# VH-VL binders against Vitellogenin-1 (vit-1): the designs that were tried, part 8

Target 1, 170 residues: Vitellogenin-1 (vit-1), of Caenorhabditis elegans (p55155r1310to1479)
Amino acid sequence: SVCKVQKNQIRTFDDVLYNTPLTTCYSLIAKDCSEEPTFAVLSKKTEKNSEEMIIKVIRGEQEIVAQLQNEEIRVKVDGKKILSEDYSAHQIERLGESDIVIELPEGEVRFDGYTIKTQLPSYSRKNQLCGLCGNNDDESTNEFYTSDNTETKDIEEFHRSYLLKNEECE

## First folded at step 21 (VH-VL)

Design z4 (from y1 with light chain E54Q)
Fold by OpenDDE, look of step 21:
Structure z4 (fold): chain C 170 residues (1-170), chain A 119 residues (1-119), chain B 112 residues (1-112)
Amino acid sequence: as target 1 above (170 residues)
Amino acid sequence: EVQLVQSGAEVKKPGSSVKVSCKASGGYFSLYVISWVRQAPGQGLEWMGVIRPIFGKANYAQKFQGRVTITADESTSTAYMELSSLRSEDTAVYYCARSENYRTPFDSWGQGTLVTVSS
Amino acid sequence: NFMLTQPHSVSESPGKTVTISCTRSSGSIASDYVQWYQQRPGSAPTTVIYEDNQRPSGVPDRFSGSIDSSSNSASLTISGLKTEDEADYYCQSYDRSLHGWVFGGGTKLTVL
């Protein structure tokens, strides 16, 4: 299953396409909402009117932040900048200058500064995910569950529930 | 700037429970980690446990496992620490502390909550 | 699991230099960053050193941190000691096996 975020469009794990502009505040793209959470993927725009994004990937206790800088993806692990030569030590793979793959416990996140692809095995966390990418329950007719696990047809309400508000962003 | 504001002082009987709150302002509450640290009178700092609100899962020091529960409410940016089966030795100032992640320092502390356990 | 051991107390006159040690009982002291916290009477702790030797903004350069792998210890050094430096100091490091943090026992610094 693949969730794709690009140009204010999201294609969920269940292959539902909808429009929802991200903001300069982090939105929860995908999260393991099981009893034993293993990962979370978040993203925000670098600027309000930009399509460029910053991603934050949480793998257990590890935090990875990636963004495009000078046409190159820069990566921080636990707040510390790491060199490309050390990516492998952090289960990160560089694909060219502006494309990286971050391994998840199951699956991976691919990021090129503008597009976020979260890929999970077909068996992984079925009906146990939450976030803008949906719940991954193989059902496309009931895709939008808010963070409190309430079904909604209001995309704005859906997104708002996964928006991490910060006074420093909008 | 992140600020942590804790609930007020508590006086408890042995065997009872206490729940201390820690409300955070500024930053992304869900993305940071909130630890609880206590300090008995005249004693050192003792780490009790930690929670990352985005996951809602807490880790505890072995000493307190089974007796402490740390929770977080993302909607109110508030972390809680509940300590049960209180005993006199639990008399201490309890602090909540925030760190950006598990590899960064506790860069923000609550003002502390005095919990007094006495018969 | 490991413990961090500090001297119970140190004292020195104003203007002098003091060093507080923090020895890790097992595992390498360099495996995880060491933080140092200052706690004045009646106040919550504040960070004075993080990541072994980094100073937060507002902390004077009189404060410095170092790691000694040979002794498996970290050290907090305060030069040009001032009366305002009188406080308790705690070292801290993340314990991966504990999935939490370990504090040293604390050191009371008295400025004579």
Scores: ipSAE 0.898, ipTM 0.949, lowest interface PAE 0.5, mean pLDDT 95
Fold by OpenDDE, last read:
Structure z4 (fold): chain C 170 residues (1-170), chain A 119 residues (1-119), chain B 112 residues (1-112)
Amino acid sequence: as target 1 above (170 residues)
Amino acid sequence: EVQLVQSGAEVKKPGSSVKVSCKASGGYFSLYVISWVRQAPGQGLEWMGVIRPIFGKANYAQKFQGRVTITADESTSTAYMELSSLRSEDTAVYYCARSENYRTPFDSWGQGTLVTVSS
Amino acid sequence: NFMLTQPHSVSESPGKTVTISCTRSSGSIASDYVQWYQQRPGSAPTTVIYEDNQRPSGVPDRFSGSIDSSSNSASLTISGLKTEDEADYYCQSYDRSLHGWVFGGGTKLTVL
């Protein structure tokens, strides 16, 4: 299952395409909402009028932040900048010129500054995910469950429920 | 800057429970790591447990497992620590503390909550 | 699991230098960052050193931290000791097996 975030558009794990612009505040893209959570993927726009994104991946107790800087993806692990030659030590892989892959306990997150692809095995976390990528229940007709697990047809309400509160951003 | 404000002092009987709140202001509450630390009179700091609100899953020191429950309400940016089966030895000042992640310091502390357990 | 051991108390005159040690019982002291907290009577702790040797904004450069792998210990050094430095000091480090933090027993610093 793959969820793709690009150009203010999201294709969920259940292959539902919808438009929702990110903001300069973090939105929850995908999260393990099981009883034993293993990861969360968050993202925000670098600037209000930009398609460039910053990604935050939480896996276990680690926090990975990646963003494009000077045409290269820069990565921080637990707040510390890491060099590309050290990516492997952190289960991060560089692909091509400007693409990184962050390993998840199951699957991976691919990021190039403008596109976020969260890939999970077909067996992984079925109906156990939440966030803008949906619940991953193999059903496309019930895709929008808010953070409190309420189904909605309002995309704005759906997104708002996964928008992290912060007075310093909009 | 993140500030943590805790609930007021508590006086409890042995065997009862106490629930202390810690309201955070500033930043992304959900992304921080909130720990609870207590300090008995004249004693040192003792870590009790931790929660990352985005997951809502807490981890506890073995000493308190089964007796402590740490929760977080993202909607109100408030963390809670509930300690049950109170005994006199639980008399202490209880602190909530925030760190950005598991490798950063407790850079913000609540003002502390005195819990007195006495018959 | 490991423990962090500190001296119970240290004392020194103003203007002098004091060092507070923090010894890890097992595992390498360098495996996880060591933090140091200052606690004055009736107050919550505040960070004076983080990540072994980093100083937060507002903490004077009289405070410094170091790691000694040979002795498996961390040290907090306070130079040019001032009366205002009188406080309890705690070292702290993350315990991966505990999935939590361990504090040292604390050291009471008295400025003579």
Scores: ipSAE 0.928, ipTM 0.957, lowest interface PAE 0.5, mean pLDDT 96
Fold by OpenDDE, fold request of step 22:
Structure z4 (fold): chain C 170 residues (1-170), chain A 119 residues (1-119), chain B 112 residues (1-112)
Amino acid sequence: as target 1 above (170 residues)
Amino acid sequence: EVQLVQSGAEVKKPGSSVKVSCKASGGYFSLYVISWVRQAPGQGLEWMGVIRPIFGKANYAQKFQGRVTITADESTSTAYMELSSLRSEDTAVYYCARSENYRTPFDSWGQGTLVTVSS
Amino acid sequence: NFMLTQPHSVSESPGKTVTISCTRSSGSIASDYVQWYQQRPGSAPTTVIYEDNQRPSGVPDRFSGSIDSSSNSASLTISGLKTEDEADYYCQSYDRSLHGWVFGGGTKLTVL
């Protein structure tokens, strides 16, 4: 199952395409919403009028932040800048200058500054995910559940429920 | 700047429970690591447990497992620590403390909440 | 699972240098960052050293941190001791087995 975020569009794990612009505040793209959560993928725009994004990946107790700078993906692990040569030590793979793959406990996140692809095995976390990528329940007819597990047809309401609260963003 | 404001002092009987709140302002509350630390009178700092609100799952020091519950409400940016089966030895100042992640220091502390357990 | 051991108290005259040790009982002291906190009476702790040897803004350069792998210990050094430095000092480090943190027992610094 693959969720793709690009150009203010999201294709969910259940292959539903919809339009929703990210903001300069973090939105929850995908999260393990099981009783034993293993990861979360968040993203925000670098600038209000840009399609460029910053991603934050939380896997276990580790935090990874990646963004494009000078046509190269820069990565921080737990707040510390890491060199490209050390990516492998952090289960991060560099694909060229502007593309990285971040390993998840199950699956991976691919990021090039403008596209986020979250890929999970077909068996992984069925009906246990939440976020803008949906719940991954193999149903495309009931795709939009808010963070409190309420179904909605309002995309804006859906997105707002996954927008992280920050006084600077309100 | 992140600030943590805790609930007021508590006086409790042995065997009862106490729930202390810690409201955070500034930044992304959901992404913080919130720990609870207590300090008995004239004693040192003792770590009790931690929660990352985005996941809502807490970890506890073995000493307090089964007796402490740490929760977080993302809608109000508030963390809670509930300690049950109180005894006189639980008399202490309880602090909430914030870290950016598990590798950074406790860079923000609440003002502390005195919990007095007496018969 | 490890413990951090500090001396109970240290004392020194103003202008002198004092060192507070923090010894880890198991595992390498270098495997996880050591933080140092200062606590004055009636106040919450404040960070004086983080990530072994980094100093937060506002903390004077008289404060320094170091790691000694040979003794498996961290040290907080305060040079040019001032009366305002009188406080309790705690070392802290993350314990991966606990998924939490361990504090040292604390050291009471008295400025004579």
Scores: ipSAE 0.928, ipTM 0.958, lowest interface PAE 0.5, mean pLDDT 96
Fold by ESMFold2, last read:
Structure z4 (fold): chain C 170 residues (1-170), chain A 119 residues (1-119), chain B 112 residues (1-112)
Amino acid sequence: as target 1 above (170 residues)
Amino acid sequence: EVQLVQSGAEVKKPGSSVKVSCKASGGYFSLYVISWVRQAPGQGLEWMGVIRPIFGKANYAQKFQGRVTITADESTSTAYMELSSLRSEDTAVYYCARSENYRTPFDSWGQGTLVTVSS
Amino acid sequence: NFMLTQPHSVSESPGKTVTISCTRSSGSIASDYVQWYQQRPGSAPTTVIYEDNQRPSGVPDRFSGSIDSSSNSASLTISGLKTEDEADYYCQSYDRSLHGWVFGGGTKLTVL
């Protein structure tokens, strides 16, 4: 199961495609919503009208933030910039100058500044995921579950429910 | 600039419960790491537990297991600490504190909430 | 799990240097960062040293922190001591086995 975020659209784990223009505030892309959460993937735009994104991955007690800066991916772990030779110590792999893979407990996130691909095993986390990538229940319907687990057909309500509250961003 | 504002002082009887709120402003409350720390009169700081609101899961110091419940409400940017089965030894100032992550200091503190437990 | 032990009190005259120790009981002091907080009466603590030896903006440069692996301790050093430095000081570190934090017992600094 793969969820792809790029160009103001999302293809969910359940292969549902919809437009979702991210903002400069973090939105929840995918999260382990089980009783023992292990990860969350978040993203925001670098600028209001840009397709360039910043990704934040919370993995256990570790926080990884990555973005494209000067045509190269810059990574911070727990607020500290790390160099590409140190990526493997943090379960991060550099695939190219602007492309990385961040390991998850079961799966991975690939990011190049413009595209986020969250990949989980097809058997993993069924009905235990939440976020803009959906719940991975093998149901491709036009009904979505908001962050308070309310069913809706209103894509804007669904999208807004995963926007993290912050008074200082749009 | 993260700011934390706590609910007012409480006077409680032994055996009752108290629930202290911690309202956050500035930044992303969901991404905070929020701890509760208490300080009995004339005593040191004692860590009670932590919650990361985005996960909604709390972890507690062993001393408080079974008596403390820490929760977070992302929609109101408010964390709560409830301490049950109060004893006179629970008389203390209770603080909420925020860190950016698990490696960083508690860089924002609420003003503290005095809880007095007396018969 | 571990404890952080601090002297109960220290005192020194203005203009002098004082050092407050923070000794870890088990495991290495270098396993996780040590943070230092200052607390004046009636106020919440504030950070004076973070990540072992870093100074937040606004904290005077006479405050410094260090780690000594041989004694398994951290130290907060205040040079050029001023009367406004009179406060309680706490060290703190994360305990990975408890998924939580440990504070030292606190040190009352008296400026004579």
Scores: ipSAE 0.788, ipTM 0.907, lowest interface PAE 0.9, mean pLDDT 90

Design z4 (from y1 with light chain E54Q)
Fold by ESMFold2, look of step 21:
Structure z4 (fold): chain C 170 residues (1-170), chain A 119 residues (1-119), chain B 112 residues (1-112)
Amino acid sequence: as target 1 above (170 residues)
Amino acid sequence: EVQLVQSGAEVKKPGSSVKVSCKASGGYFSLYVISWVRQAPGQGLEWMGVIRPIFGKANYAQKFQGRVTITADESTSTAYMELSSLRSEDTAVYYCARSENYRTPFDSWGQGTLVTVSS
Amino acid sequence: NFMLTQPHSVSESPGKTVTISCTRSSGSIASDYVQWYQQRPGSAPTTVIYEDNQRPSGVPDRFSGSIDSSSNSASLTISGLKTEDEADYYCQSYDRSLHGWVFGGGTKLTVL
């Protein structure tokens, strides 16, 4: 299953479409919320009025940040820029001229500066995911669990619970 | 700039527990890597354990496994370290420290919390 | 699991150069970055060298770090020694087998 983020909208793993006006603060897109967490995917806008995003993928003890800069995807691993020839050493693949694929333990994230696609296999840890992409339980009802694992039908409450706190962004 | 402010000094009896807090400001607390480090009087630095708040799971130095619990509360931007079954040898200054990731230095430290275990 | 061994103390005169070693007991010193911290009495440590040989903003360029693979050690070098450099100095590195950090035992620097 696939979760897609673009143009301030999200289509969840369970095929629920809703508006999520991302900000210049990081929001949690998808996270392994099991007892042994393995990854998190986060994103923010580069600017308030831009459709361009910055993606952060935390994969074990490794942190990958990517954004489009001068029409080229710039990738940093643990704060250091890496060249496309070194991508495979970090389980990153250049798919085309402006796309990258970042491997997850049981799936992948595709990113081109404007669209984030988080793909997990159908047998992945169902009901152990959290974030704006939902819980991947193949059920469109009861999709919205806040960051404290409380079910809600209030989409605004759901969105707010996954916005990371930071005084320097809006 | 990241700042870490710890709870005040504690005087405890042997066999009891202490819980030290570490309130963070600046940046994204959820994305920090937060370690606890102690220093007994006149002694060196001793790493105790680490948590990344976004994941909520801690790893501990072997010496402290079973006695230490490290947690984080994202809603209050606060990390905690609880040390149980206190002994006189646990008298130390306890620091929290932040690194940006697992390959970067501890670039922000709390002011330290003196815990005195008095028989 | 590895240890980082530092000399217990070093002394040197103002204006001179001192080098503090940090020797790794097993595995390569180059496997993970070495960080160096300065701690003055009554204060929390502060970073003086990161990523083997980088200086944080505000740290004087007379502080430098290096790695010597042949002796499996890192070194902190302070040139143009000043009395304000009197402090304890710790090296540190990440231990991937423990998913945690190791500190050296610390070195007391005395400027006489």
Scores: ipSAE 0.764, ipTM 0.900, lowest interface PAE 1.0, mean pLDDT 90
Fold by OpenDDE, last read:
Structure z4 (fold): chain C 170 residues (1-170), chain A 119 residues (1-119), chain B 112 residues (1-112)
Amino acid sequence: as target 1 above (170 residues)
Amino acid sequence: EVQLVQSGAEVKKPGSSVKVSCKASGGYFSLYVISWVRQAPGQGLEWMGVIRPIFGKANYAQKFQGRVTITADESTSTAYMELSSLRSEDTAVYYCARSENYRTPFDSWGQGTLVTVSS
Amino acid sequence: NFMLTQPHSVSESPGKTVTISCTRSSGSIASDYVQWYQQRPGSAPTTVIYEDNQRPSGVPDRFSGSIDSSSNSASLTISGLKTEDEADYYCQSYDRSLHGWVFGGGTKLTVL
């Protein structure tokens, strides 16, 4: 299952495409909402009117932040900048200059500054996910469950429920 | 700048429960690591447990397993610590503390909540 | 899991240098960062050293931290001791097996 975030569009794990522009505040792209959560993928725009994004991946107790800088993806682990030669030690793979793969407990997140692909095995976390990527329940008719597990047809409401609150942003 | 504001002092009877709140301001509450630390009178700091609100799953020190519950409400940016089956030895100042992640210091502390357990 | 052991108390005259040790009982002291907190009576702790040897803004450079792998200990050193430095000091480190933090027993620093 693959969820793709690109150009203000999201294709959910259940292959539902919808328009939802990110903001400069973090939105929850995908999260393990099981009883034993293992990961979360968050993203925000670098600037209000750009398509460039910053991602934050939480896996276990580790936090990875990645963003594009001077045509190269820069990565921080637990707030510390890491060099490309150390990526492997952090289960991160560099694909060229501006593309990285962040390993998840199951699956991976691919990021190039403008596209986020969250890939999970077909057996992984069925109906156990939440976020803008949906619940991954193999049903495309019930894709929009808010963070409190309420189904909605309002995309704005859906997104707002996964927008992380910050006093310094919307 | 992150600030943590805790609920007021509590006086409890043995066997009862206490729930202390910790409201955070500034930053992304959901992404914090919120710990609870207590300090008995004249004693040292004792870590009780931790929660990362985005996951809502807490981990506890073994000493408090089964007796403490740490929760977080992302909508109100508030963390809670509930301690049950209170005993006199639980008399202490209880602090919430925030870290950016699991490798950073407790860079913000609540003002502390005195919980007094007495018959 | 591990414990962190500190001396119960240390004392020194103003202007002098004091060192507070923090010894880890098992595992390498260098495997996880050591933080040092200062606590004055009636107040919450505040960070004086983080990540072994980093000093937060506002903390004077009289405060320094170090790691000694040979003794499996961390040390907080306060040079040019001032009366205002009188406080309790706690070391802290993350315990991965505990999935939480361990505090030292604390050291009461008295400025004579």
Scores: ipSAE 0.928, ipTM 0.957, lowest interface PAE 0.5, mean pLDDT 96
Fold by ESMFold2, last read:
Structure z4 (fold): chain C 170 residues (1-170), chain A 119 residues (1-119), chain B 112 residues (1-112)
Amino acid sequence: as target 1 above (170 residues)
Amino acid sequence: EVQLVQSGAEVKKPGSSVKVSCKASGGYFSLYVISWVRQAPGQGLEWMGVIRPIFGKANYAQKFQGRVTITADESTSTAYMELSSLRSEDTAVYYCARSENYRTPFDSWGQGTLVTVSS
Amino acid sequence: NFMLTQPHSVSESPGKTVTISCTRSSGSIASDYVQWYQQRPGSAPTTVIYEDNQRPSGVPDRFSGSIDSSSNSASLTISGLKTEDEADYYCQSYDRSLHGWVFGGGTKLTVL
């Protein structure tokens, strides 16, 4: 299963498509919400009304932040810029100048500055995922589950529930 | 920019418990790494445990395993530390401290909460 | 599961240089960053050196940090000592086996 974030739209792990304009504050794209969490994927816009994004991947005790800068992907691991020749030491693969793959325990995240593709095996994390990408429960309905697991048909309520609190963003 | 404000001083009897709060502001509380550190009078700093609120799971120093519970409430941007079965040697100042990740320093500290355990 | 050992106290005159050591008991001192904190009486600690040898904004240039792999230790060096430097100093490093942090025992710096 693949969740795709692009052009203010999300196609979830359950193949549900909806509009969700990200903001300049981090939103939770996908997280392992099991009893033993292993990863989280977050994203924000670089600028209001831009389609360009910054991605943050938390993988265990490591955090990876990537952003397109000057038409090249810049990667930081735990706050330190790393060079592309060091990517493999951090389970990151460079694809061309503006495209990377970040490994997850059972999957990967592909990012090029404009598109986030989170790919997990179809059997992985069933009913144990949360975030804007949905819970991977194989249901394609018009109902969404907020961060407190409340059903809603309101896209804005759903989106707002996964917006990380920050006094300076909203 | 990041600020941590702790609950006030407490006087407790032996055998009871105490719960200290740590309210954060100025960033993404969910993405913080929050540790609790104590300091007995005239003594050094002692790390007690850590939580990353986005995952909600804590790790504890072995000395405190079974007596301490660290939690986080993302909706209120508040972390908590509860220490049970208090004894006189638990008299200390208790700090919460934030780091950006697991490789960075504790760059923001709460003001400290004095917990006095007396009969 | 390592310990960080610091001298209990050090003393030096104003204007002189002092070095506070921090020795790691097992595994390499270079395996994880060493941080240094200053604590004045009645106050929370503040960072004076991070990531072995970096100074936070606002920390005077006379504070420096270093790593010596041969002695398996880190050092905090304060040159041009001032009376305001009188404080307790702690080193700290992350222990991957414990998924947590270790503080050194602390060093009381007296400027006399």
Scores: ipSAE 0.795, ipTM 0.907, lowest interface PAE 0.8, mean pLDDT 90
Fold by ESMFold2, fold request of step 22:
Structure z4 (fold): chain C 170 residues (1-170), chain A 119 residues (1-119), chain B 112 residues (1-112)
Amino acid sequence: as target 1 above (170 residues)
Amino acid sequence: EVQLVQSGAEVKKPGSSVKVSCKASGGYFSLYVISWVRQAPGQGLEWMGVIRPIFGKANYAQKFQGRVTITADESTSTAYMELSSLRSEDTAVYYCARSENYRTPFDSWGQGTLVTVSS
Amino acid sequence: NFMLTQPHSVSESPGKTVTISCTRSSGSIASDYVQWYQQRPGSAPTTVIYEDNQRPSGVPDRFSGSIDSSSNSASLTISGLKTEDEADYYCQSYDRSLHGWVFGGGTKLTVL
């Protein structure tokens, strides 16, 4: 199962396509919502009118932030910039000048500054995922579950429920 | 500009419980790493436990296992610490503290909450 | 599981240099960063050294930190000692086996 975020659109793990006008505040893209959470994937726009994104991956007690700068992906791990030769020590793979893969405990996130692809095995975390990528329950409907696991048909309510609160952005 | 404001002082009897709140402002509360640290009169700092609100799961120092509960409410940007089965040696100032991640220092501290346990 | 051991107290005259040690009981002191906090009476601690030897903005450059792998210890050094440096000082490090933090016992610095 794959969730794709690109050009203000999301194609969920359940193959539902909808518009997601991300902001300059972090939104929750996908998270392990089981009793033993292992990862979270978040993203925000670099600027209000840009399609360029910043990705944050929380993997256990480690935090990875990546963004495209000067045609190159730049990565920070726990707030420290790391060089591409050190990526493998942090379970990060460089696929090209601007394309990386960040390993997850049971999957991966691919990022190039404009597209986020979160890939998880279909057998992993079924019905225990949450975020804008949906819960991976194999139901391709227009019903969305907010962060309180409440069904809604209101896409804006769904989006707002996964926007992280911060007084200094929008 | 992360600021942490704690609830006020409490006086408790042995065997009761206390719940201290820690209201955060600034930044993304969901992404914080929030620890609780206590300090008995004239004594050193003692780490009690930690929560990262986005995951909602706490981890505790062995000494407090079974007596402490740490929670976070993302909607109100508030962390809580509850200590049960209070004893006189639990008399202390209780602090909440924030770090940016698990590798960084505790860079924001609440003002402290004095909990006095006396019979 | 490890402990961090500090001297209970140190004292020195203004203008002199003091060093406060922080010895780790098991595993390497270099396994995780050592942080140092200053605490004045009635106040919450504040960071004076982070990531072994880094100084936050606003902390005087006479504060420094170091790691000694051979003695498995960290040190906080305060040169040009001033009366305002009189405080309690704590070292801290992360314990990966406990998924939590350990503080040293604290050192009371008295400026004579």
Scores: ipSAE 0.806, ipTM 0.913, lowest interface PAE 0.8, mean pLDDT 90

